# VHH binders against q9p7j3, part 124

Target 1, 174 residues: q9p7j3
Amino acid sequence: MILPLFPETQVHVFVYENVSNCAAIHEQLISQNPIYDYAFLDAATILYKKQVYSAIIRALEDRRDEQMKTKTIHSEVILSLSPKTEISSAFRQFSMTKKSKNIVVVKIDSKLTEEEEFERLDKLVEGNRVEFSDEELQKLIDFKVLKKNYKLDPSTLENPLASILSSIALRGYS
Short names: E, the ipSAE of ESMFold2; O, the ipSAE of OpenDDE; V2, 0.75 times the mean of E and O plus 0.25 times the DockQ between their complexes.

## First folded at step 11 (VHH)

Design aa2 (framework vhh_6qgx_2)
Fold by ESMFold2-Fast, scan of step 11:
Structure aa2 (fold): chain B 174 residues (1-174), chain A 124 residues (1-124)
Amino acid sequence: as target 1 above (174 residues)
Amino acid sequence: QVQLVESGGGLVQAGGSLRLSCAASGLTFKGYAMAWFRRAPGKEREFVATISWRGGSTFYTDSVKGRFTISRDHAKNTVSLQMNSLRPEDTAVYYCAAEPGYALFDTASEYDYWGQGTRVTVSA
């Protein structure tokens, strides 16, 4: 996919449900294995396609402006989902864990096509691919997790889209 | 009451310049993308330009690239469109619009807040 604000940057987003090997993937991420250079997100934290795209654009703005707070663009995407600037907090809130069951995987600046990335990820992820769509994401979300991560009150919980998206763009100033 | 109010439209000769401004009230639009759209007589609304909140990232429709510049002032809660080298084809009513986060689609249906528009007429 091409984002109008960053037309030179290739972006791929993948969704897997019923993943059985999250613990193994987590160990590879800790060891910084370069074949796992993706942003692995817990799908329990993602409600909308726009949520992921907004985090990607925020990360790309920070990279362009030489203001990244993490080592890779993929870790910067994870940070950018958080309304706060604290790196450890963002990773606890949004990253895939050993106990995750459904994941969203982001690849930026891929040397591979979307089809080739799917083939590669299918070898790394033991789960079922589903479409990256609001419909599929809404089957995987945990509203208690979403409420906690974005500090949603009852008034915003009924329609959280604007609050979530503006929080990502503001990060630390809302 | 949340309002977006455009100003700065008028009549100008081809090759001239105009600066449009959009003042937002009732909401600060922190973390919102701001955009300009236009509608020529008998046409649908067409995307012109957008600017992000934090990084000031911009995107322009091809027909205005290099001629128009979008900018925003966070303290004044305004977005502006500097229009240079105007062409008769730029004649339209110009609308200010806002959406939360970042502009991902340049379609009018993605924007929740709209102004009433300001008219720009460019004579040949």
Scores: ipSAE 0.679, ipTM 0.842, lowest interface PAE 1.1, mean pLDDT 89

Design aa20 (framework vhh_6qgx_2)
Fold by ESMFold2-Fast, scan of step 11:
Structure aa20 (fold): chain B 174 residues (1-174), chain A 124 residues (1-124)
Amino acid sequence: as target 1 above (174 residues)
Amino acid sequence: QVQLVESGGGLVQAGGSLRLSCAASGRTFKGYAMAWFRRAPGKEREFVATISWRGGNTFYTDSVKGRFTISRDHAKNTVSLQMNSLRPEDTAVYYCAAEPGYALFDTASEYDYWGQGTRVTVSA
């Protein structure tokens, strides 16, 4: 996938449902195993493709401007989903946990093709791949989690896209 | 209500310059990307330029790169398009538009708010 604002950056996004080994993946992330250098998100927190792409652009913007708050571009994507600057809070809200069942996986700066990343991830993730589409994401979302993470009120909850996207772009600015 | 109102269009000779402005009322578009599109007589609407909320990210269509500059003024709630080295091919009605967050693609259907347009005619 090519993003007009960052045309030189390789971006791949994958969705897995019914993942049985989230605890094992979580242990690898804690040990900082370089094989697992991806952003592993809980699909319960992601409603739209644009939400993920907006977080990616925000992370790439902060990397370009030498303003990343985390150690890797992938952890910066996780932070960038949050409307707030606080790192530990963002990770608690959006990262995959040992109890996650459905996940969204982001890879930036891959030297592999999308198909090669599929083969690699399929060895790491014990679950069913599904299309990265709004339709598939809407089967996996938890609206209570979404509402809490973005502080949505009843007026925005029915059509939350604009609120979510603007909050990602605005994080840290008045 | 929400309005985007374009101004600054007119007639100019090839090689000349014009500055278009878009004034927003009814909301501030905080956290929104702002863009310019144009539509020439008998042609489709095409993307011209976009600017992010923070102003650090701009993207231009190839035909205007180096000639046009998009800018934003948060205090005045305006976006501007400085058009230099104008060509007859730049003749069009120019529209201001806004979308939440970042401009992910140059697709007109992604933009939620639109102005009425301002006419630019470039004579040979």
Scores: ipSAE 0.482, ipTM 0.753, lowest interface PAE 1.9, mean pLDDT 87

Design aa21 (framework vhh_6qgx_2)
Fold by ESMFold2-Fast, scan of step 11:
Structure aa21 (fold): chain B 174 residues (1-174), chain A 124 residues (1-124)
Amino acid sequence: as target 1 above (174 residues)
Amino acid sequence: QVQLVESGGGLVQAGGSLRLSCAASGRTFKGYAMAWFRRAPGKEREFVATISWRGGSIFYTDSVKGRFTISRDHAKNTVSLQMNSLRPEDTAVYYCAAEPGYALFDTASEYDYWGQGTRVTVSA
């Protein structure tokens, strides 16, 4: 995908359901294995394509402005999903865990085509690929997790899009 | 209830300048991108420029790059479009719009809040 605000940046987003090897992937992420240099997100936390793209734009904005708080652009995407600035909290809220079942994977600055990244990821992830679409994401979301992560009240849960997207843009504010 | 109000339109000669302003009332649009769109007679609305809430991300359509400057004033709850080196092709009704987060699409249908527009006429 090409983002108008960052047209020179290659972005790929992948969705996997029924992943059986999340514990093994998690161990590779903790070990900082460079083969796993992706943002691995728990799909229970992602409701919309725009949510992921907004976090990517926020991370790219902070990289451009030399204000990244984490070591990689992929970890910065994870931080950027959070409405607050505490790194450890963001990782606990949005990163895949050993117990995750469905995941969203983001790759920025890939030297590979989308098809080649799929082939590479299919060797790392034991699960079923599904389309990156609002329809597929809405099958995987956990609304209790979403409510907690973005501090949504009952009035915003019916249409949380605006609250989520504005929170990402503000980061650490409302 | 929630209102965006544009001002600053008018008639100007080619090569001239105009400054458009958009004032928000009823909401502060914190965390919203603000954008300018325009519609020439008989045409659909086209994207002109956007600015993120923090002002760090700005995007212009190719035809206005280097001539127009978008800016934002949080204290006044306004977004402005400084238009320089105006051309007859810039003649249109200019609209202020807002969308949550960042401008992911330069498509009018993605914006939830709109002003009524201010008319700009550039004579040859």
Scores: ipSAE 0.519, ipTM 0.762, lowest interface PAE 1.8, mean pLDDT 87

Design aa22 (framework vhh_6qgx_2)
Fold by ESMFold2-Fast, scan of step 11:
Structure aa22 (fold): chain B 174 residues (1-174), chain A 124 residues (1-124)
Amino acid sequence: as target 1 above (174 residues)
Amino acid sequence: QVQLVESGGGLVQAGGSLRLSCAASGRTFKGYAMAWFRRAPGKEREFVATISWRGGSTYYTDSVKGRFTISRDHAKNTVSLQMNSLRPEDTAVYYCAAEPGYALFDTASEYDYWGQGTRVTVSA
């Protein structure tokens, strides 16, 4: 996908359901294996395509401005999903865990095509690939997790899109 | 309810300049992207420019790059469009629009809040 604010940046987003090897992937992420240089998100935390894209743009904005708080652009995407500035809490809230079942995977600055990234990821992820669409994401979301992560109250929970997206853009400034 | 009100339109000769302003009332649009769109007679709305809430992130359609500048004033809750070197093909009604987060696509359907528009006519 091409983002208007960062048209030179290549972005790929993949969704996998019924992943059986999350524990193995998690171990590779802890060991900082460069083959796993992606943002691995728990799909239980993602409700909209725009949520992921907004976090990507926030991360790219911080990279451009030399204000990244984490080591990689992919870690910065994970941080950018959080309405808070605390790195450790953002990772606990949005990162894939050993117990995750469904994941969203983001790749930025790939030298590969989308099809080549699919081939590569299909070797790393033991699950079923599904379309990156709001319809598919809404099958995988955990609304209790979403409510907790974005501090949604009953008035915003029915239509949380604006609250989530503005929180990502604002993060820590209000 | 929130309201966006455009001003600054008018008649100007080719090569001239105009500054459009959009004032928001009822809310501050914190965390919202602001954009300008235009609609020429008989055509659909087309994207002109956008600016992120934090500032520094802007995008312009190719036909206005180098001629138009979008800016934002948080204290006044306004977004402005400085239009220089105007051409007859810039004749249109100009609309201010807002969407939460960042501008992801330059299509009118992505924006949740719209002003009523201000008319710009550029004579040959």
Scores: ipSAE 0.660, ipTM 0.822, lowest interface PAE 1.1, mean pLDDT 88

Design aa23 (framework vhh_6qgx_2; at its last look DockQ between E and O 0.81; V2 from the best seeds 0.00; counts 0 for: pae E 2.6 > 2)
Fold by ESMFold2, look of step 13:
Structure aa23 (fold): chain B 174 residues (1-174), chain A 124 residues (1-124)
Amino acid sequence: as target 1 above (174 residues)
Amino acid sequence: QVQLVESGGGLVQAGGSLRLSCAASGRTFKGYAMAWFRRAPGKEREFVATISWRGGSTWYTDSVKGRFTISRDHAKNTVSLQMNSLRPEDTAVYYCAAEPGYALFDTASEYDYWGQGTRVTVSA
């Protein structure tokens, strides 16, 4: 897909449920294996497609403006999901862990079609691909985690999207 | 009660310039992207331009690129559209709109808040 704000940047997003090898993937990420150069997110923290797209745009904006805080664009996406500036907290809250069951995987700067990228990713992830859609994400979310990560209260819980998206845009500026 | 109010429309000769303004009342749109759309008579609303909350990311439809400039003023809580080198095809009602976060796509369904519009007529 091509985001209008960054027309030179191809992005793919995949969702997997019932992933059996998150521990193995996690070890590869720690060892900085370049084959695993993706953002691996815990799907328990993601309720909306726009949540992921907004983090991608924020990361790309910061890269363009030479304001990235992390070493790679994929790690910057993980930071960009957070309303807070602390890097270690963002990774703890949003990144896939050894105990994760469902994941969202982001590839930025892809030179492959979606089908080609999927075939490569499917060799790495032992799980079932599902559609990247709000309907599927809603089945995988942990609302208690969402509420904690974005400090949602009853006034925002009926329509949390606006609060979440504005938090991503405002990080470091309020 | 939240309102977006456009102003600055009117009649202008082709080749001329016009500056539209959009003021928000009843709330601040902190963390919102702002956009301009337009609707010619008998046609659907089409995207014109958008600007991020911080003002560093802008995007324009191809037909206005290089001629129109979107900007925002946080102190006045306003968004403006500077329209230069106007053409009769730019004749439309112009609407401002707001969306939380970033303007990820250029479709009207993505925007939660809308003004009532200001009419721009460009005569040959």
Scores: ipSAE 0.425, ipTM 0.741, lowest interface PAE 2.6, mean pLDDT 88
Fold by ESMFold2-Fast, scan of step 11:
Parts: C-alpha cells; structure tokens; sequence
Structure aa23 (fold): chain B 174 residues (1-174), chain A 124 residues (1-124)
C-alpha cells in the first residue's frame, strides 16, 4: 500500500492466524536478528486496518521530524499504536508474545517487492495467512485487551473506531 | 452540536486568489485530520487537500498541487485553504471535513464531520 501522506514509503501488512512458532519468532526478535526486522503485533490488539495505518503514519511523522523514541521504524510503529509515550508499556500492550496465536506483521521501507516479502515472511511464520481486512481482524481481536489498551468505556466500546484513531494521532499531547 | 463553518468563498477572475477558512465549534478536533473537498455543478464530490493534526502532514489532489496550500491553526481551531492561480475548472462548492486520526483515503465516506460549503466561482 502507498499512504498518500508518505507516498515515497513502501508499506506491507500481513495477517497470520493459528501461528505455532511465536516463541521461536520472539527469540529472534530479542536477539535482534535483522532478518526479523518487522513490527510483529499481537492480532488480539488490532481491530481495524485504519488502526495499523494510523500508527504507521504517526511513526513516519516522528521519523521525518527526527523525534523517534525507539531505535527502528518498526519499533516506532509498535509504540505509535499506544495512546501513551512509555515504550515498555506499548511493547507489552501490542507486541507479539511467545503465547500469541494470531499476529499482524508490518514492513516499512522494504527493499523487496510485495511478492518477495510474502514469500520471505511465509517461511518465517508457521501459520495461515489471511487477508488484511477489517473482517479478518474482527475474528482475532480480544475486546478486553482493546478496552484496556485504549481506556474505552462501555459506550465507546460499541463503536471504538474514532476513539482509537484519534488516540493514536494525539499520543503524548492533550 | 458540532459544527464546521466555511467562509471566504466568492467570485474571482481566472488567475486570482481566494483564502477559504473553516472554523470548528463544539469541539477542538484534537487527533483529527482536516480536509477540503469540492463539488462542481453536475459533478461528484472530490477530494482537494488534507492536513494531519500533530505533524502537519499534507496531501493534495494532483490538479491543485502547487496552487493550493492547506494550513491549520490549533489555537483558533481553524483550517484554511489558500487558493492561488485559480482556474475556471476550480469553480465549485468547497466543503470542510474532519476524520479521526490520519487521512488514509480521499474518499468522502471516510469523513465523520462536514460543513455546509462555501461557493467559489472563477470566471474566464
């Protein structure tokens, strides 16, 4: 996908369900293996395509303005999903864990074509790739996790889109 | 009631300039992208320009790039569109719109809040 606010930036987003090797992937992320330079998100935390794209744009704005708080654009995407500025909390809230079953994977500034990234990532992730769509994401979300991460009350939980998206754009400002 | 109110429209000759303003009342639109759309007589509504809340990131439709500039004033809760080198094909009703987060698409249905529009007529 091309984001009109950042038309020179390549963006790929992949969704995998029933992933059996999250513990192995997690170890590669801890060891900072450059082959795994992606944002690996727990799908339990992602409800909308726009949620992911909004975090990507926020991360790209912070990179453009030389205001990134993390070491890579991919870690900055993870941070940018959080309505707070605390890095450790954002990673705990949104990152894939050893216990994750469904994941969303983001690649920014790929040197590969989308097809090449598909092939590469399919070799790293032992799961079923599904379409990056609101329909598929709604099958994987955990509403208790979503409510906690975005401080949603019962009225906003019924239709949380505006609250989630504005929180991402507003992060760190009141 | 949340209201977006456009102003600054009018009649101008080709090559002229107009500055449109959009004032928000009832809320501040913190964390919202602001955009301008237009609808020419007998045409569909089309995207013109957008600006993000925090970073001031902008994008424009190709036909207005280099001629129009969108800007935002957080203190005044206002978004503006400076229109230079106006052409007869810019004749339209111009609408201010807001969507939560960042503008990801130029599709009108993605926007939650709309103004009533201000008319711009550019004579040959």
Amino acid sequence: as target 1 above (174 residues)
Amino acid sequence: QVQLVESGGGLVQAGGSLRLSCAASGRTFKGYAMAWFRRAPGKEREFVATISWRGGSTWYTDSVKGRFTISRDHAKNTVSLQMNSLRPEDTAVYYCAAEPGYALFDTASEYDYWGQGTRVTVSA
Scores: ipSAE 0.687, ipTM 0.852, lowest interface PAE 1.2, mean pLDDT 89
Fold by OpenDDE, look of step 13:
Structure aa23 (fold): chain B 174 residues (1-174), chain A 124 residues (1-124)
Amino acid sequence: as target 1 above (174 residues)
Amino acid sequence: QVQLVESGGGLVQAGGSLRLSCAASGRTFKGYAMAWFRRAPGKEREFVATISWRGGSTWYTDSVKGRFTISRDHAKNTVSLQMNSLRPEDTAVYYCAAEPGYALFDTASEYDYWGQGTRVTVSA
């Protein structure tokens, strides 16, 4: 996938449901296994494609402008999902945990086609790949977690997308 | 009431230049990507250019690349479109639009706020 704002950067996003080995993946991430060089997100915290794309774009802009707050572009994507500046908080809010069952996986700077990347990732994730769409994400979301993460209230819940995207964009700016 | 107001349109000869401006009133568009669209006579509205909230990332439709430049002024809450080397096919009503978050798509339905438009006519 090519992002128009960053045409030289190839990005791939995958969604897996019913993942049985999140704990194992988590251990590999803790050990910083380079084979697991992805952003692993808990799908329970993701409602929109635009939410993920916005985080990716922010992370890429941070990198471009040499303003990354985290060590890697993938960790920056995780941070970029959060309305909070605290890195640890962002990870607790959005990162895949050992208890996760459904995940969104983001690859930045891929040298492979989407299909090739999928084949590689499919060896790491034991679950069912589903379409990266709002429809599928809606099936996996935990609205309680979503509302907590973005402090959504009755007024913002009328248009949660706008609220979420604005929160992502405004982190650290207001 | 929230408003986007375009200005700067007019009649210009082919090869000429115009600078469109869009000013927001009623609210700020902090955290919003801004974009320009246009609708030529008898045609559907089409994407022209977009700029991210940060302001450092831009995206253009192919037909205007190298000729048009989108920019924004956060302090003034405005977005501009510098149009150079104008062609008759650039004749259209140009609309300013705002989208929460980052400039992700070129689809009109993704933008929440729209201006009334400003007419640009390029004569041969």
Scores: ipSAE 0.830, ipTM 0.909, lowest interface PAE 0.7, mean pLDDT 94
ESMFold2 (binder alone), look of step 13: mean pLDDT 82; pTM 0.852

Design aa24 (framework vhh_6qgx_2)
Fold by ESMFold2-Fast, scan of step 11:
Structure aa24 (fold): chain B 174 residues (1-174), chain A 124 residues (1-124)
Amino acid sequence: as target 1 above (174 residues)
Amino acid sequence: QVQLVESGGGLVQAGGSLRLSCAASGRTFKGYAMAWFRRAPGKEREFVAVISWRGGSTFYTDSVKGRFTISRDHAKNTVSLQMNSLRPEDTAVYYCAAEPGYALFDTASEYDYWGQGTRVTVSA
């Protein structure tokens, strides 16, 4: 299974490119509209499927152990992508902004099927849905942003996967 | 070259116990999940257990759940598998393996680092 450590947890991940309404979505997130209860990430920061899943598992681990640093599981996913423990820094680094063009959307504990979540999200996001795959993510990544967020040096840039995933698991232990 | 070296295998009667250890040298596996796999004679490798870097998350294959316990010692750079209530069906070569971050798969191909294995024989 993809998430052996949390096999009972419903997890859906969606990728949208060429999104035209990020400013409108951002306003809904600021107002804490419950319809928008998802983790909205800037795709410029995500290189691998395993990067997203690692952050999800870290967030679920912290929720299970009653060690969440943020108010919601979706906020905890955003924090968990960061190699640092500072909440505001993590949100600046990984969250969708008004100027974002491509986004990754995570839903945890959905009462809906994946198909029903697709239908709901397609009404909220004005963009083109693409497959959640390493191939599609690699078309949307900004390597300058990735390098800065994970402090990658030239030695690790050839194979950043291990460094990125280890950083997520090690948050708070450096 | 990173090395993972298993130890603690041997012969034991059904109902007995063994403790396997895996020691890492070279690279420190900071932020890596550590897993145990096994291969019975004439069969393919199967997943046994995994532990996250923080040690707060573990997962076991159904056939060993409640009988085996995986644990981790960061100071010694080791992972261990306590095997209780052993059955003849547990006879296999046991391998430790590592993957960066969290264990997203119980599939052997997802693990980059492997030990050479330690043999466990459980007599009827």
Scores: ipSAE 0.656, ipTM 0.821, lowest interface PAE 1.3, mean pLDDT 88

Design aa25 (framework vhh_6qgx_2)
Fold by ESMFold2-Fast, scan of step 11:
Structure aa25 (fold): chain B 174 residues (1-174), chain A 124 residues (1-124)
Amino acid sequence: as target 1 above (174 residues)
Amino acid sequence: QVQLVESGGGLVQAGGSLRLSCAASGRTFKGYAMAWFRRAPGKEREFVASISWRGGSTFYTDSVKGRFTISRDHAKNTVSLQMNSLRPEDTAVYYCAAEPGYALFDTASEYDYWGQGTRVTVSA
């Protein structure tokens, strides 16, 4: 996929449900295995495709402006999902954990085609790949987690899209 | 509903310049992307330019790159389109639009808020 604001950047997003090896993947991420250079997100935190794309654009914007707060573009995507600037909190709120069951995986600046990335990821993730669509994401979301992460109140919970997207774009700005 | 009001349209000769402004009323668009679209007589609505909340990310349709500049003023709660080197084919009604977050796509259906438009006529 190509985003108009960053047409030079290749972006791939993958969704897996019923993942049985999250603990093993988590260990690889801690050991900084370069094969696992992706943003691994807990699908319980993602409601819309636009939420992921907005975090990607925010991360690319910060990279362009030399304002990244983390060491890689993939970790910057994870941070960019947060409405706040605190790095460790963002990672705890949005990253895949050993207990995750469903995950969203983002790859930026891939030298591989989307199909080649699929082949690679399908070897690393023991789960069922599903379409990256709002319909599939809405089957995996945990609304209690979403409400907590974005500080949603009852008035915004029924239609949280605008609140979520604007908070991603606003993070750290008056 | 939030209101967007365009101004600055008018008649100008080819090669001339116009500055369009879009003023938001009712609330601020904190964390919203702003865009300009246009519709020429007998044509479909097309994307012209967009700007992120922070102002650092802009996107222009190819036909206006280098001629038009979109800008944003948070203090005045406005977005502006400076149009230089105008051509007869720039004749259209120009619309201001807003979308939460970033302008992910250049399609009109992605934008939640719209103004009523301001007419620009460029004479040959």
Scores: ipSAE 0.545, ipTM 0.786, lowest interface PAE 1.7, mean pLDDT 88

Design aa26 (framework vhh_6qgx_2; at its last look DockQ between E and O 0.77; V2 from the best seeds 0.00; counts 0 for: pae E 4.1 > 2)
Fold by ESMFold2, look of step 13:
Structure aa26 (fold): chain B 174 residues (1-174), chain A 124 residues (1-124)
Amino acid sequence: as target 1 above (174 residues)
Amino acid sequence: QVQLVESGGGLVQAGGSLRLSCAASGRTFKGYAMAWFRRAPGKEREFVATISWRGGSTFYTDSVKGRFTISRDHAKNTVSLQMNSLRPEDTAVYYCAAQPGYALFDTASEYDYWGQGTRVTVSA
């Protein structure tokens, strides 16, 4: 997909449920294996497509403006989901862990079609691909984790989207 | 009460310039992308321009690129559209809009807040 603000940047997002090999993927990420150059997110922390797109756009803006805080665009997406500026906190809260069961996977600067990128990713992830949609994400979210990560209160419970997206946008400025 | 109020519309000759302003009140729009859409008589709203909350990212529909400039002022809580080299096809009601976040800025359904619109008429 092409985001209007970054027309030369191809992005793909995949969602997997019932992933059995997150521990193996995690070890490859720690080893900096270039085959695993994706952002691997814990789906328990993602409720909306717009949440992911907003983090991607924030990361791309920070790259363009030479304001990135992490080493790769994919790690910058993970940071950009967080309302806080601390890198270790963002990774602890949003990254896939060894214990994750469902994941959202982001590829930025892809030179492949969605289908081609999926074929590559399918060799790495032992799980069942589902559609990247608000309907599917809602089935995988942990609302307790979401509330904690974004400090949601009763006034935002019915429609937390605006609060979440504002937190992503305002990190470092509020 | 949250309000977006457009101003600066009017009649102008082709080739002329006009500056639209959108004043926001009743909430901060820090963390919001702001946009202009327009609606010509008998047509659907179409995207014109958008600006990110920090003001560093802008996007324009092809027909206005190079002629229109969107900008914002956080201290005044305003967004503006400078329209140069106006053409009769720019005639429309122009609407200011706001959405939280950044995704897919060119789609009207993504915007939660809308102004009442300001009329721009460009005569040949």
Scores: ipSAE 0.283, ipTM 0.656, lowest interface PAE 4.1, mean pLDDT 87
Fold by ESMFold2-Fast, scan of step 11:
Structure aa26 (fold): chain B 174 residues (1-174), chain A 124 residues (1-124)
Amino acid sequence: as target 1 above (174 residues)
Amino acid sequence: QVQLVESGGGLVQAGGSLRLSCAASGRTFKGYAMAWFRRAPGKEREFVATISWRGGSTFYTDSVKGRFTISRDHAKNTVSLQMNSLRPEDTAVYYCAAQPGYALFDTASEYDYWGQGTRVTVSA
């Protein structure tokens, strides 16, 4: 996908369900294996396509402005999902864990097509690819996790979209 | 209530300039993208330009790129559109709009808040 705000940047987003090798992927991430240079997110934390794209745009703004707080654009995407600036907290809240079952994978600055990235990821991820759509994401979300991560109250739970998206763009305090 | 109020429209000769302003009241639109749309006589609403809340990210429809500049003033809670080198085909009612987060595409249905519009007429 090309985002009009950043038309020079290639963006690919993939969703996998029933992933059996999250522990192995997690080990590769902590060893900083460059083959795994993607943002690996726990799908339990993602409700909307716009949520992921908003985090991507925020990360790209911070990279453009030389204000990234993490080492890679992909780790910056993970941080950018959080309404807070605290890196360790953001990673605990949004990153794939050893126990994750469903994941969202983001690739930025790929020179490969979406199909070519899928072929590479299919070798790394032991799971079933599903469409990156609001419908599929809503099957994988954990509303208790979402509510906690974004501090949603009963009034915002009915339609959390505006609260989540504005929080990502605003980057609040805790 | 939340209101977006446009101003600065009028009649101008081709090659001229106008500056449109949109003032927001009832809320600050922190973390919201702001945009300008227009509706020409006999046409549907079309996207003109957008700006992110931090003011650093913009995109424009091709027909106005290089001629129009969108800007935002957080202290005044306003968004502006500087229109230079105006053409008769720029004749339209211009609307200010807002949506949470970032503008991903130029679709009007994504915007939750709208002004009533200000009319711009460019004579040959």
Scores: ipSAE 0.763, ipTM 0.882, lowest interface PAE 0.8, mean pLDDT 89
Fold by OpenDDE, look of step 13:
Structure aa26 (fold): chain B 174 residues (1-174), chain A 124 residues (1-124)
Amino acid sequence: as target 1 above (174 residues)
Amino acid sequence: QVQLVESGGGLVQAGGSLRLSCAASGRTFKGYAMAWFRRAPGKEREFVATISWRGGSTFYTDSVKGRFTISRDHAKNTVSLQMNSLRPEDTAVYYCAAQPGYALFDTASEYDYWGQGTRVTVSA
């Protein structure tokens, strides 16, 4: 897909449930295998499509403005999900772990169609692809983790989307 | 009470220019994307332009590309729409809108705050 704010950048987002090989994927990421050039997110931490897209846009803006804090655009997406400035914290909060079961996978700067990218990714991920929608994401979310990651309280839980998106946008800003 | 207040509308001849402004009161919109929508007589509200929180990213509906420019002033907590080469079909009530985070889509339902609108009339 093409984001209107970044028409020259193709982005693909995929959701997998019941992934059996997260540990193996994680090892490949640690080894920096270029075949795994994606942002692998723990779906337990993602509640909204807009949450993911906001992180993507922020990462792209960071890149455009030469203000990336991480080494790659995909790692910047992970950082961009976090309200915290610490990279390690962001990764602990949002990145796929060896124990993850459901994941959201983001590809930036794809040269392939969505279907082609899916075929490639499907060789790497052993799980079931589901629709990237709020409906599917809400089935996979861990609300305890979500509340912790974004410090949601009873007042912000009335509109968690607004709180999350604001947190993403305001990270590092006074 | 949180308010978005538009200004700058009026009557202008085709080919003319107007600059709309939207000012927030009651709260700041830090971390919010801002947008302009418009509703022409007898038509549905349509997206015009949006600008990201950071202010460096914009996109426009096709019909206004090259003619309209959206900008924001963080210090003044305002968003503006410079409208050049106005056409009769640009006649509408123009609304300022705000949404948390980044301008992701051009759908009105994604915006949490709306102004009352300012009328723009372009005569032939």
Scores: ipSAE 0.824, ipTM 0.907, lowest interface PAE 0.7, mean pLDDT 94
ESMFold2 (binder alone), look of step 13: mean pLDDT 84; pTM 0.864

